# Designs tried in a protein design chat: VH-VL binders against UPF0166 protein aq_448. Part 30

Target 1, 96 residues: UPF0166 protein aq_448, of Aquifex aeolicus (o66756)
Amino acid sequence: MKEVLMRIYSSKEENLEDYINKLFEGGIRGAVVLQGIAGFGKGREFHSEEIEVLSYELPVVIEVVEDREKLLNFLKENRETFKNCYITFERVKVWE
Short names: E, the ipSAE of ESMFold2; O, the ipSAE of OpenDDE; V2, 0.75 times the mean of E and O plus 0.25 times the DockQ between their complexes.

## First folded at step 12 (VH-VL; framework fv_ofatumumab)

Design p1 (from m2 with heavy chain Y50E; at its last look DockQ between E and O 0.59; V2 from the best seeds 0.00; counts 0 for: pae O 5.4 > 2)
Fold by OpenDDE, look of step 12:
Structure p1 (fold): chain C 96 residues (1-96), chain A 120 residues (1-120), chain B 107 residues (1-107)
Amino acid sequence: as target 1 above (96 residues)
Amino acid sequence: EVQLVESGGGLVQPGRSLRLSCAASGFTFSDYYMHWVRQAPGKGLEWVSEISSSGSDIDYADSVKGRFTISRDNAKKSLYLQMNSLRAEDTALYYCARSTDFWSGYFDYWGQGTTVTVSS
Amino acid sequence: EIVLTQSPATLSLSPGERATLSCRASQSVYSYLAWYQQKPGQAPRLLIYDASNRATGIPARFSGSGSGTDFTLTISSLEPEDFAVYYCQQSYSYPWTFGQGTRLEIK
């Protein structure tokens, strides 16, 4: 298979639970949520623990390694959920 | 205006090498996957190779794997195809094509092509 | 690889008539299917993507339909400039593959 590393850039406040649920329900083999210390995105708003009282808007990255075809189909079926997400892809080799 | 201009085609003998180039303009070259697609005389279209925006992701058709090498220079806005161990069946018009995006796999802009003829 | 079979090989029609071109995949490609037009001496031009979406600048007389393994390109009323070769292409799995083409010629 041809695996791809997908990275979804988001924040704790923005639909994180929905994204994880969709990935799980979609049969994606696995997902890891990484929390950033600080970052900025659309709107040029800077988010960090120094600025955010409750740190609800800290940046997060969801990483997924899955077959390209499966991810392609998954994203096509879940366009509305991920339409506003910044997503990157990288071809990876999986050691088994 | 998006433009893709291929060059480097020619007549070569079997077993020889040839390097094709594609000069891109009118768009942010480094943001797009690029492809080579070829068309034998009077025949259909055959995808040859693709390369990701950064050059880290590459794939080939089985018919050229091990013989052809795709590369890009984003600073020069150029795409290349190094063709080694050329065969008669490699004779074709070679198009440079842009992918709409990573997932679409569709080719929205094409060059006019450069002709490669492999003959003894 | 996924094989795309187009039919008919040649379609002879007159301007103003309706053209229907078929593309069948050896396995499901879902909606990851495109149509291209190629005129003599020119590079292919993207017409339809994702089975049914018209590319930018493509006239409304062109439409695509289908999913899975069976797809159709329809030209509602042929214009003189529509006579060309048409290819389908799947973008679901590597390697990307094209159909063998349908030649639409003037009757």
Scores: ipSAE 0.018, ipTM 0.735, lowest interface PAE 5.4, mean pLDDT 90
Fold by ESMFold2, look of step 12:
Formats: C-alpha cells, structure tokens, sequence
Structure p1 (fold): chain C 96 residues (1-96), chain A 120 residues (1-120), chain B 107 residues (1-107)
C-alpha cells in the first residue's frame, strides 16, 4: 500500500471550513489543521502574530494521511477547489 | 544534457545472475525516482521496478519480485538492478528511466538500454 | 492491475493525414495517462502526460485527450518522422502498465 502525507498550505482568511468540508465529504480518512505563528508565501509578505493579531492572514497547514489512489481521485474530483493551492506529498509508513 | 547509460547486459544461462548498472549525468540524480523498464524482442514495454530518490521506497512488478533487487548510489549517480534466478522470459532490452516522484509516474528520460539474453 | 488496450494495432496513413490513436483502460485511471513514441532502434520518448499536456519539446501537432477509461492521441498532420510505434501508460495505480502499442506506418 502507498500511504501519503499530503500538506495543503493556506491561511486563516481562506475558506478553510470549505476545504475541510470537501475533505470530509470526499471520504478522506482524516485531516488536521496546524496553525503557524509566522510565515510568508510567494508574495513575500511576512505574516506573524505580532503583525496579524486582528486578521485572518496567519499561515495554516492542512495535513492528511491517506492512500495514494484515494488522494489522486479526491484531487481530480475537487480540482477547482484546490487547483491554486500549494500542496506537497511525501510517502510515509503508517503504524497499523 | 540529461543522459542515462545502461551497462552489464549479456548472454547467460537460466538460473544465473546478472547485475545491470545505469550511469546518470546532466541532472541532480538524488532528486529523482528511478526505474527499470524492459522490452522483450518484438514486444511492448513492461515496467520492472522503481526506487525513490533516497532509496527508502522500492516497488517491483510481480513477475520479478523476490528475484530482482533495485538499488542506487546517489554519490556515484548510479542505479543498479541485481537480477537473480534468471529465466528465458527475462530476455529483453532493459532501460533505465527517470521520473520526478511517485505521484507523477511518467518517464521523461530514458537510456539507450542494455540487452539481457537468457537461453540455452 | 490495470490493462491498457490500444487500437488499432496498425494504422497505415500518408504524410499530411491526421492520425487518431486510441487507448482504453480496464478501469478508470482518471487523467493519469501518458503517451510515448518509439522509433526503431531508439528508446521511447514522452509525448503527452496527464492525458493532455505536451512534454517539453513536443511539437504542437501532437495532442492528447480523454479521461476515465478512454483516451486519444491525435497527430494533426503527419510528418515523415512520425511513423513509429506509440504506447500509452497509466500512472494511477501500481504496477505502472503500458498498452501493447499502435504501429503507425506509411501507406
């Protein structure tokens, strides 16, 4: 089996709830949202708690561990939702 | 210029072993997944094996599992295929091929191939 | 494993004609399909990946289409160098598999 760790890099101002709902509705095993305390993206605008305390620009990462075939299926079925997201994949070993 | 050069093919009897090598140049070898793909005389293409960029993840076609071992040496920019218990059906031109990762399993560069003949 | 069936087995055409090559998968591979060209005595060359994207350096006369189980490679106007064997390959599910090939020959 080919288990994969997928990371979706986003921000709090994105429709984060919509992303999570898509993952849930798509039958994905589970998802965790991790909040970054600082970061920057392709625009190179620095975002941190000291700067963004009253905004939704703080970085988040959505982590998913799932089977490669299911993720391939999921991303094709939801292409429009995720097509501009920065997403990384790593093979992982899952203890079972 | 990306180059992949296979070597180590030859004529061997059934039950014997061969070790194939592939020398890579013109790209950062350690960033890429590597594969062996074979083509029997007058036949189509058959994927044989895959090894991840670090060498930590390996897969084989069912027809070669337990007999063939893929490995790599990133310092020497080399890919290897140890072929044991060879059978007549293993007779083929063996290609070294590159892909970017397990996610997109497309082979963008191929070597010229090295011929393995198992007979007699 | 996923079986890819190419048709026709042989396609005889003249330069300037349009070629249409078919690849059918035994189950959906979504858009995870590539096309390769192989000339006599040479290694395969990647033409199309992800069903419809041309690989680097591939002329615009090559195009791919389809999704799911049915895929097509189209060569809009055949050049003399296009007479070769063409293979489709899926990367949806291990093991990676190739079609049996379509030989495109000069009439």
Amino acid sequence: as target 1 above (96 residues)
Amino acid sequence: EVQLVESGGGLVQPGRSLRLSCAASGFTFSDYYMHWVRQAPGKGLEWVSEISSSGSDIDYADSVKGRFTISRDNAKKSLYLQMNSLRAEDTALYYCARSTDFWSGYFDYWGQGTTVTVSS
Amino acid sequence: EIVLTQSPATLSLSPGERATLSCRASQSVYSYLAWYQQKPGQAPRLLIYDASNRATGIPARFSGSGSGTDFTLTISSLEPEDFAVYYCQQSYSYPWTFGQGTRLEIK
Scores: ipSAE 0.191, ipTM 0.779, lowest interface PAE 4.6, mean pLDDT 88
ESMFold2 (binder alone), look of step 12: mean pLDDT 94; pTM 0.951

Design p2 (from m2 with light chain Y94W W96Y; at its last look DockQ between E and O 0.08; V2 from the best seeds 0.00; counts 0 for: pae O 7.0 > 2, placed apart)
Fold by OpenDDE, look of step 12:
Structure p2 (fold): chain C 96 residues (1-96), chain A 120 residues (1-120), chain B 107 residues (1-107)
Amino acid sequence: as target 1 above (96 residues)
Amino acid sequence: EVQLVESGGGLVQPGRSLRLSCAASGFTFSDYYMHWVRQAPGKGLEWVSYISSSGSDIDYADSVKGRFTISRDNAKKSLYLQMNSLRAEDTALYYCARSTDFWSGYFDYWGQGTTVTVSS
Amino acid sequence: EIVLTQSPATLSLSPGERATLSCRASQSVYSYLAWYQQKPGQAPRLLIYDASNRATGIPARFSGSGSGTDFTLTISSLEPEDFAVYYCQQSYSWPYTFGQGTRLEIK
């Protein structure tokens, strides 16, 4: 298999629950949500714990390791959900 | 250097079959979605088919569905297009193209194409 | 399928002039839009992807803009080698589709 590490950059208030639900419903083998203490991105203001008091938004990264083709099919079927997400892919070797 | 070289084109009569090949080099072929895109003489571009890295995901344009079969041999770094029941409207220059990545779905590398002419 | 309509069909300009090419989608493709350049006897060349990103090696005079249904390819100052046919292509949904092309010719 050709596994990749997919990272979805988002925030707590930016459809996070929908993303996780879609990943789960899509049969993705697993997903981990990491919360950042601070960050910024495309079209996003800087967010930190201090700023969160005002914006209630902290950066989050959803990490998924899955077969590339499966992820492609998943994303194709969920274009609307992830249309505004910043997503990266990295080839990985899975140790089993 | 990424290279795609198409072959197998020719002149055939309607109803006949033809098999196109695309030889890839200069990159890890098995990591990329591959496509066939065709261009009728003096006309625009028409996507024909794609095949995923492993070959498990395939689809076709409606105009060729049921008649064309895309396949790949990753060991040989080759892409194929079996064209059956050819029609005059299938006459075109057929390009082999690589996806930029599996997310964006654009074509960053193209072959020079192989010409298919279907005529009675 | 999503239909892409390009305009104008033919654009006649001189070197040094600014070229503006349009591509309209029958429905929103968000930013999943690319532009290609094709010269006679050559395969298409990717110019712009994701509506506004220049592909590797593409001169800065080429720029893309737009989102949703309306997109524009701009060549700020035409060079002689820029006269060719330009196609837009959407990758939002299968089947991927191309516009009918705009021919940029020398006036």
Scores: ipSAE 0.018, ipTM 0.706, lowest interface PAE 7.0, mean pLDDT 90
Fold by ESMFold2, look of step 12:
Structure p2 (fold): chain C 96 residues (1-96), chain A 120 residues (1-120), chain B 107 residues (1-107)
Amino acid sequence: as target 1 above (96 residues)
Amino acid sequence: EVQLVESGGGLVQPGRSLRLSCAASGFTFSDYYMHWVRQAPGKGLEWVSYISSSGSDIDYADSVKGRFTISRDNAKKSLYLQMNSLRAEDTALYYCARSTDFWSGYFDYWGQGTTVTVSS
Amino acid sequence: EIVLTQSPATLSLSPGERATLSCRASQSVYSYLAWYQQKPGQAPRLLIYDASNRATGIPARFSGSGSGTDFTLTISSLEPEDFAVYYCQQSYSWPYTFGQGTRLEIK
């Protein structure tokens, strides 16, 4: 049994609500959305709250703490939703 | 032409170690997951281990966990399997196989295998 | 661990006949199922991926179907070179597993 922190890197204009709905429907233990104030990706324009035109493209990170096997199976079950997402995993210990 | 060539097999006594290699050519090695799959004489196929494209994610069959270590060198286009504490039941033809990524876990190219025999 | 059970263990048929090979998973693997052909002394060859897609260079007489737990490989008209062992393999969950094989032999 291994607990992991999964992070899905996204923006407010991408499928954020769909990601959250899929996580909820998939029985995933909780999710938190963290909003970035600035950021950039590969080949992308710099995004910041300070740039008026790009305010709705601000970066967000969806964080989930869950069993690794459960998350991997969840991703497989939702291939079309997540196959093009930037996702990272980190091992964590959950306080008992 | 995609090619995978295994080497390093042989006859070895129980408890000893052996290192298998797989040389890849004809494709961008660093874009692919790599696997070891084995086949005992006269038996079916058994998945042994995988390693992701960058080497950041690895897993093993329960039968080899703690004894086998998979690794890769993307600069050398090579896949490795370090096999420690070998047992008679590890006797098999060991195949190197590739898959695209996490989502596409089927093996589109295989090597011809290298034979490992563990016997007294 | 997901167990794949293939049936029948052995199929005895003649060239020109239709072959139907079955693979049953112990739990849903969705469409994460592949089929391989293995001839004596050779490495396995990918035939079908994602349950129903033919791999590059595979003749149209090979087709796959199914999803969830029940999968079928069909060879519409057997050629002499089709007599071999066939394996199914799931890639839904680690560890990836293979069925025990179906041997397709000449009657």
Scores: ipSAE 0.592, ipTM 0.855, lowest interface PAE 1.7, mean pLDDT 89
ESMFold2 (binder alone), look of step 12: mean pLDDT 92; pTM 0.935

Design p3 (at its last look DockQ between E and O 0.58; V2 from the best seeds 0.00; counts 0 for: pae O 6.7 > 2, grease 19.4 > 18.9)
Fold by OpenDDE, look of step 12:
Structure p3 (fold): chain C 96 residues (1-96), chain A 121 residues (1-121), chain B 107 residues (1-107)
Amino acid sequence: as target 1 above (96 residues)
Amino acid sequence: EVQLVESGGGLVQPGRSLRLSCAASGFTFSDYYMHWVRQAPGKGLEWVSYISSSGSDIDYADSVKGRFTISRDNAKKSLYLQMNSLRAEDTALYYCARSTYDFWSGYFDYWGQGTTVTVSS
Amino acid sequence: EIVLTQSPATLSLSPGERATLSCRASQSVYSYLAWYQQKPGQAPRLLIYDASNRATGIPARFSGSGSGTDFTLTISSLEPEDFAVYYCQQSYSYPWTFGQGTRLEIK
């Protein structure tokens, strides 16, 4: 088994529940949601709690450790859900 | 213009080793997954191995796992296939192929001309 | 691994005729299916990707359809240069696999 760390970057709170539900329904072994204090995405839009009029959500990172093939198939089956997300993969070793 | 040029093929005896190379040009090599695909004489196509853009993700067909090693040098825009413990059934034309930019996209949009590997006593 | 079975093994037709090639997967590959053309002494050339999208530079007479397990490559009106071997390929899961090919020959 070849595990990878997948990170999903998003700033859309409205989609967060959908992302987590898809991961859960897809049988992914686990997911952790991290909230950033500040950041910017592909649109060069800055997100921060210091912004008086917040038109955008704070950055969120979803981390998943799972088998590469399983994640690959998962993303293929859920392309529409994650099509606008920035996703990275990193090879990891799991200590159990 | 995207170009892939394979080299390193030849005639070798069973059990010997051979190293194939693929020189890429006309695109940002370091952005793409690269693959080896082979075709035995008069037969169909068989995927052999892939390597991710950075080289961190690698996999092999079961038929070559443990014997072949795929690698890349992004600075040299080169793809390699180290073939050890060669068998007669490894005889084939070996193609270097590029897949699309997306990690989970899965088609080969560009192919080299191939280099011939013949394993025979 | 996912097995792709192409049919027929050989298809004999004349220029101007319609060609229909089939590719069946042992399990669903969704739309992650590509078609390639290979002429003697040449590398394969991508024709169709994601089941129904023509690759750049591919003539409109080529079309792909299907999803899941059953796919079809159609050549609406054969040109002399279309007689070659055609392969389907799935990328839903590793190892990526090819069909055994359909040889389209001139009658």
Scores: ipSAE 0.016, ipTM 0.707, lowest interface PAE 6.7, mean pLDDT 90
Fold by ESMFold2, look of step 12:
Structure p3 (fold): chain C 96 residues (1-96), chain A 121 residues (1-121), chain B 107 residues (1-107)
Amino acid sequence: as target 1 above (96 residues)
Amino acid sequence: EVQLVESGGGLVQPGRSLRLSCAASGFTFSDYYMHWVRQAPGKGLEWVSYISSSGSDIDYADSVKGRFTISRDNAKKSLYLQMNSLRAEDTALYYCARSTYDFWSGYFDYWGQGTTVTVSS
Amino acid sequence: EIVLTQSPATLSLSPGERATLSCRASQSVYSYLAWYQQKPGQAPRLLIYDASNRATGIPARFSGSGSGTDFTLTISSLEPEDFAVYYCQQSYSYPWTFGQGTRLEIK
């Protein structure tokens, strides 16, 4: 009965398939992946899409709208995958 | 040195109210979830309630829901439990306990010595 | 609600012996399990967290193992101060729950 927007912040596109597979197989209703064009994280290493070669190191944000308790249980079941991710929750109201 | 000191326990009649306090020191109180855990005489441990570091997220055991109210004052480094409509089965030693803010951590690393609540006619 | 069942209820052993205490969960709690020691008149003392990690200041003779539904606390060589009540506690899901305790007695 209570929906939240969960955002998973990651610095590695290399892990993207594993994150999405875990979410899908965990019964999460859906997920959208947003790729940042520039940013930096805890290491203060700047990453930008404006580089000479293709790069898969750009910041990634995965957004999920789902029941709060379902998401918390999912995260606990997949601790090793997500424990080092920066994750935020926001209450949302969902229309059809 | 981390310290948790409970107070406010006593002997009360059924249906009456009591307010417990827990004074915290030796750590950044506002970074931690705080809990109440109780132990009836000669019995095991029962989790009662938690309150998140900011006070925005709260839950209770079914046995006390609607009767007990947990609160905190981060400026005073204090945790509270307002206990209304007390029953004989609420008789216990009440512990103040700390757990980390980290979602992935779920254990009580520091406990107070407890304050005794006795509900008897 | 997740029920933790500890066995045996009472374990009678002598100093120097090995103690093995069991905790079984009604459903998987993965590795979200802690062990506590409680002596008469004292608050519980954290021994093991996350199923197998010793808390700071806990002697090496204490070890935890297991995952899922079956967990074990082992004390490799009992000291006189180890005779107490031991509780397991899960933190996978609220309400966090405790086992009913195992009393470790001196024979």
Scores: ipSAE 0.178, ipTM 0.766, lowest interface PAE 4.7, mean pLDDT 87
ESMFold2 (binder alone), look of step 12: mean pLDDT 92; pTM 0.935

Design p4 (at its last look DockQ between E and O 0.18; V2 from the best seeds 0.00; counts 0 for: pae E 10.3 > 2, placed apart)
Fold by ESMFold2, look of step 12:
Structure p4 (fold): chain C 96 residues (1-96), chain A 122 residues (1-122), chain B 107 residues (1-107)
Amino acid sequence: as target 1 above (96 residues)
Amino acid sequence: EVQLVESGGGLVQPGRSLRLSCAASGFTFSDYYMHWVRQAPGKGLEWVSYISSSGSDIDYADSVKGRFTISRDNAKKSLYLQMNSLRAEDTALYYCARSTYDFWSGYPFDYWGQGTTVTVSS
Amino acid sequence: EIVLTQSPATLSLSPGERATLSCRASQSVYSYLAWYQQKPGQAPRLLIYDASNRATGIPARFSGSGSGTDFTLTISSLEPEDFAVYYCQQSYSYPWTFGQGTRLEIK
């Protein structure tokens, strides 16, 4: 099997708890949330830590390293949860 | 418009080396995975190797692992296969093939070159 | 290594007939299965990817079906240009492998 790095691009507070709960309940091995300091997405609204009022919309990336088949099935079963997320996949080799 | 042109084949003795090249044109070479696929005379297709668009991810068929090395030069739009310690069973027509980076589609080989012939004979 | 077994080895049919070609995998490849056509002296041509999607420029008479271990390529009404060798290929697990081919001949 091949392992992949999945990245789910989201905002700091937008649905984050639901995403993590779905990943855990779906049997995904693990996930980590990385915080961006600035960025923009489909709406082209700029978000940065320099703007206190906009802190809840700061960019985050949820990273998951997991078996390719397991992630594919997970996303198929949770399509409604992640349908509007920008999601990328990259092949990785995990050092044991 | 999309073209893949292989070169570097020839007749060599067992134990010798050859280097195959594939020149690409008509597409953004650096966006695509590249592959070598071979076909022995009168036989079926055998996948040999792939290299990712950046060159960072590479794999080989067991029959060639340790003897063949795939590489690419994105600036020159070129794919290479260094074949060392050649054996009679490596005799084949070697194709260069392109695949998309659509992870979920399984990287279909949507364009193939016409191949270059490698013959390994005493 | 995942072994793909194609059947029949040779299929003899006439133009206008329906062709059904089988590919069986030694373990599940889910939908990571492609079909190629190869005519003598030519490079292979992609027909079907992801088990059932027609590649660009492939006529509607070609269709693919199946998942897991059992896959089928169907040609609904054979044209003279369809007589060739057909290969299935899995891209689920390295090393990627091809079936041994089915030769589709004019009866």
Scores: ipSAE 0.007, ipTM 0.626, lowest interface PAE 10.3, mean pLDDT 84
Fold by OpenDDE, look of step 12:
Structure p4 (fold): chain C 96 residues (1-96), chain A 122 residues (1-122), chain B 107 residues (1-107)
Amino acid sequence: as target 1 above (96 residues)
Amino acid sequence: EVQLVESGGGLVQPGRSLRLSCAASGFTFSDYYMHWVRQAPGKGLEWVSYISSSGSDIDYADSVKGRFTISRDNAKKSLYLQMNSLRAEDTALYYCARSTYDFWSGYPFDYWGQGTTVTVSS
Amino acid sequence: EIVLTQSPATLSLSPGERATLSCRASQSVYSYLAWYQQKPGQAPRLLIYDASNRATGIPARFSGSGSGTDFTLTISSLEPEDFAVYYCQQSYSYPWTFGQGTRLEIK
């Protein structure tokens, strides 16, 4: 199995609830929502990979550890939901 | 200018080994997924293998799994295909191809080499 | 694996005519479908990606449409240099697969 750590960057004013619901409905093994104390970049509108504006909203990061292929398929099936999100992937080793 | 140049093809007998190389230039090699795609004489295209940017993610077509090994040297901007236990059906023109890294638009092969010919015959 | 079936196998047309090529997937590939052109003795050239986006440098006469399982490549008005073999390819799931190709020949 090839697990990856997926991070979805968002804000409270974005579709956070929808993202979490989609992850849950998609059978993703787990997700953790982290709230930053401050941030900048896509804080108000996540439609570019570049830093556009200083965010006055608290940044939110959704972290998911899951099989790469599963996440790939999940994101493809939910393209419209996540198409504007800033998402990163990092290969990880899972200790059980 | 993006360039991919394959080499290492030749005529070999079944059961023998051959190592293909692909020299890349004109782009940041280490940022791209690389692939091998082959085409038997007068036939269509067949995906053979891919390797991720860092080399940590690899997969193969079932037809070559266990026999072929894809690798890359990012410092040398080179892609390799070690082909062992060659069969007659492996006879093909082997292309090195780069895929774009756009998650939402898929991973089309936007640049191809001119290929190197592998002929497996007794 | 996902099987891509192209039709027709051969398409005979004259310059100036409209060409319509079909690619059908055995299961949905969403928009992860690309089209390639291959001329004799040459490597394939990317025409369309993500089902409907023209690659850089591709003439406007080429267009792609479709999603899911049914895709179409259209050449609005054939030029002499357009007569070649065309392949569709899916990148939705491994192994990545190609259609068997459509040969577009001059009538």
Scores: ipSAE 0.022, ipTM 0.718, lowest interface PAE 4.4, mean pLDDT 90
ESMFold2 (binder alone), look of step 12: mean pLDDT 91; pTM 0.925

Design p5 (from m2 with light chain S91Y; at its last look DockQ between E and O 0.33; V2 from the best seeds 0.00; counts 0 for: pae O 4.5 > 2)
Fold by ESMFold2, look of step 12:
Structure p5 (fold): chain C 96 residues (1-96), chain A 120 residues (1-120), chain B 107 residues (1-107)
Amino acid sequence: as target 1 above (96 residues)
Amino acid sequence: EVQLVESGGGLVQPGRSLRLSCAASGFTFSDYYMHWVRQAPGKGLEWVSYISSSGSDIDYADSVKGRFTISRDNAKKSLYLQMNSLRAEDTALYYCARSTDFWSGYFDYWGQGTTVTVSS
Amino acid sequence: EIVLTQSPATLSLSPGERATLSCRASQSVYSYLAWYQQKPGQAPRLLIYDASNRATGIPARFSGSGSGTDFTLTISSLEPEDFAVYYCQQYYSYPWTFGQGTRLEIK
């Protein structure tokens, strides 16, 4: 009934593969990984493609569009995996 | 010492409105989800509504959706419930309660409640 | 929505006895289950969260167990102040729901 866009902020060094596998196994209808060219987070260490050529710390964002309640229940079923992730939600309308 | 104090209850006729308030003290109000939970006379507990710590995420029980509006003022450390189009079945003791976050949806502190009676 | 069914509806026991209260969910709530105590004229008090964790200040005689659909609150040796109504509550899926309560009374 309510569609939301969820964004999981991550990096290639973090649990990216595990996040994607959990989403797939959890019946989430799709996920897209977007690669950032630069950014910083908690440690305030600046990351960019020019700096991170030899590193897996380039920023990525996992995007999912899904029913809000389904997505919230998925996160609860995978609490340990996602409890410390930086995640945002945004209501969206799917074009018909 | 954590305290939650409800006010604004009373006797009203069906179809009228009331606004409940909950004053919070003894904790960082803006870090917590807040809820309204009600208990009809001689009955069990029914969750009514929540509002997230920032106020960005809100939901309601189906029985009150469209009639009740939850809100908060983090600067005043206050939670509100605007109740419109009141019905006899809304008669209950209304508690405000807090929970920590999305992951921890249990209520670790409750107010004393304020009574709403809807009667002709 | 998820229905929580508590049993028994009333449990009559004496101080010093062990009380066992049950809560059954209509579908899995994993460990997202809390227990509350409510005395007449008072607000509910949190006893147990996440199925088995004792809330701050709750005596060790209270313990919770279970996961999925079947949950138990145990009071190992009843004190006079323990005679009250007990509710379970799930916080897995909205709307959050409570059981109908178990009244623990003096035999």
Scores: ipSAE 0.267, ipTM 0.796, lowest interface PAE 4.3, mean pLDDT 88
Fold by OpenDDE, look of step 12:
Structure p5 (fold): chain C 96 residues (1-96), chain A 120 residues (1-120), chain B 107 residues (1-107)
Amino acid sequence: as target 1 above (96 residues)
Amino acid sequence: EVQLVESGGGLVQPGRSLRLSCAASGFTFSDYYMHWVRQAPGKGLEWVSYISSSGSDIDYADSVKGRFTISRDNAKKSLYLQMNSLRAEDTALYYCARSTDFWSGYFDYWGQGTTVTVSS
Amino acid sequence: EIVLTQSPATLSLSPGERATLSCRASQSVYSYLAWYQQKPGQAPRLLIYDASNRATGIPARFSGSGSGTDFTLTISSLEPEDFAVYYCQQYYSYPWTFGQGTRLEIK
């Protein structure tokens, strides 16, 4: 298999629960949610605990390691859910 | 002005191979997804294949998977379609088309097409 | 795959009349729907994307509406150059598919 590391960049405000549910329902082998302490996105708005009144807008990264073809098919079937996300792919070698 | 110019079409016998080319100009080729779409004589449109900006993401219609290979040369601003094991049902006008990204799968610019005829 | 069914197969109208073309999807494609115009001997031309957005250079008489499974292309007042074949296309899920087309002919 040709695994890749997929990173989905988002925020807590942007339907994080829906993203995780879709990944789970799509049979993706696993996902980890990482919370950033600060960052900025497409809107060029900087978000941090120092600036934000509420922490719900802090940066979030969802990391997934899965077969590339499976992930592409998954995204093709879930365009509406992830249409506003910034997504990257990186080749990885899985040690197991 | 955005331009896409296909070439390489012709008449071939079943089982033979053919390589199509598409020359792009008037835009930053390496920023766009490129596609092949075909149209059989007197018929509708059928998506054939796409390739991402960098070439890392590729896929095919089931009807051509395993037989066709899409590729691109960003330095030459060129798109290619290697067609092997050609069948009569592959007879069509083959269009080169552009789209913006993975999420925007509509074709905003098309070439004039190159004709492929597969006949014994 | 998602099947797009266009209706009617042929639409006969006169210049100045209103044209309404339908595209129905076998399942929801949300707003990931485009419309194309194809004249004889020419490549398709993008008219509408994301169900309701006019492409650059497309006259205001063309409009798209709908979401989910039912979509409509409307030409408010037909011009002579509008008589052609029209295709819808979904890009929500793989593989991307086209409708079979509606031929708009002059009465």
Scores: ipSAE 0.035, ipTM 0.756, lowest interface PAE 4.5, mean pLDDT 91
ESMFold2 (binder alone), look of step 12: mean pLDDT 93; pTM 0.935

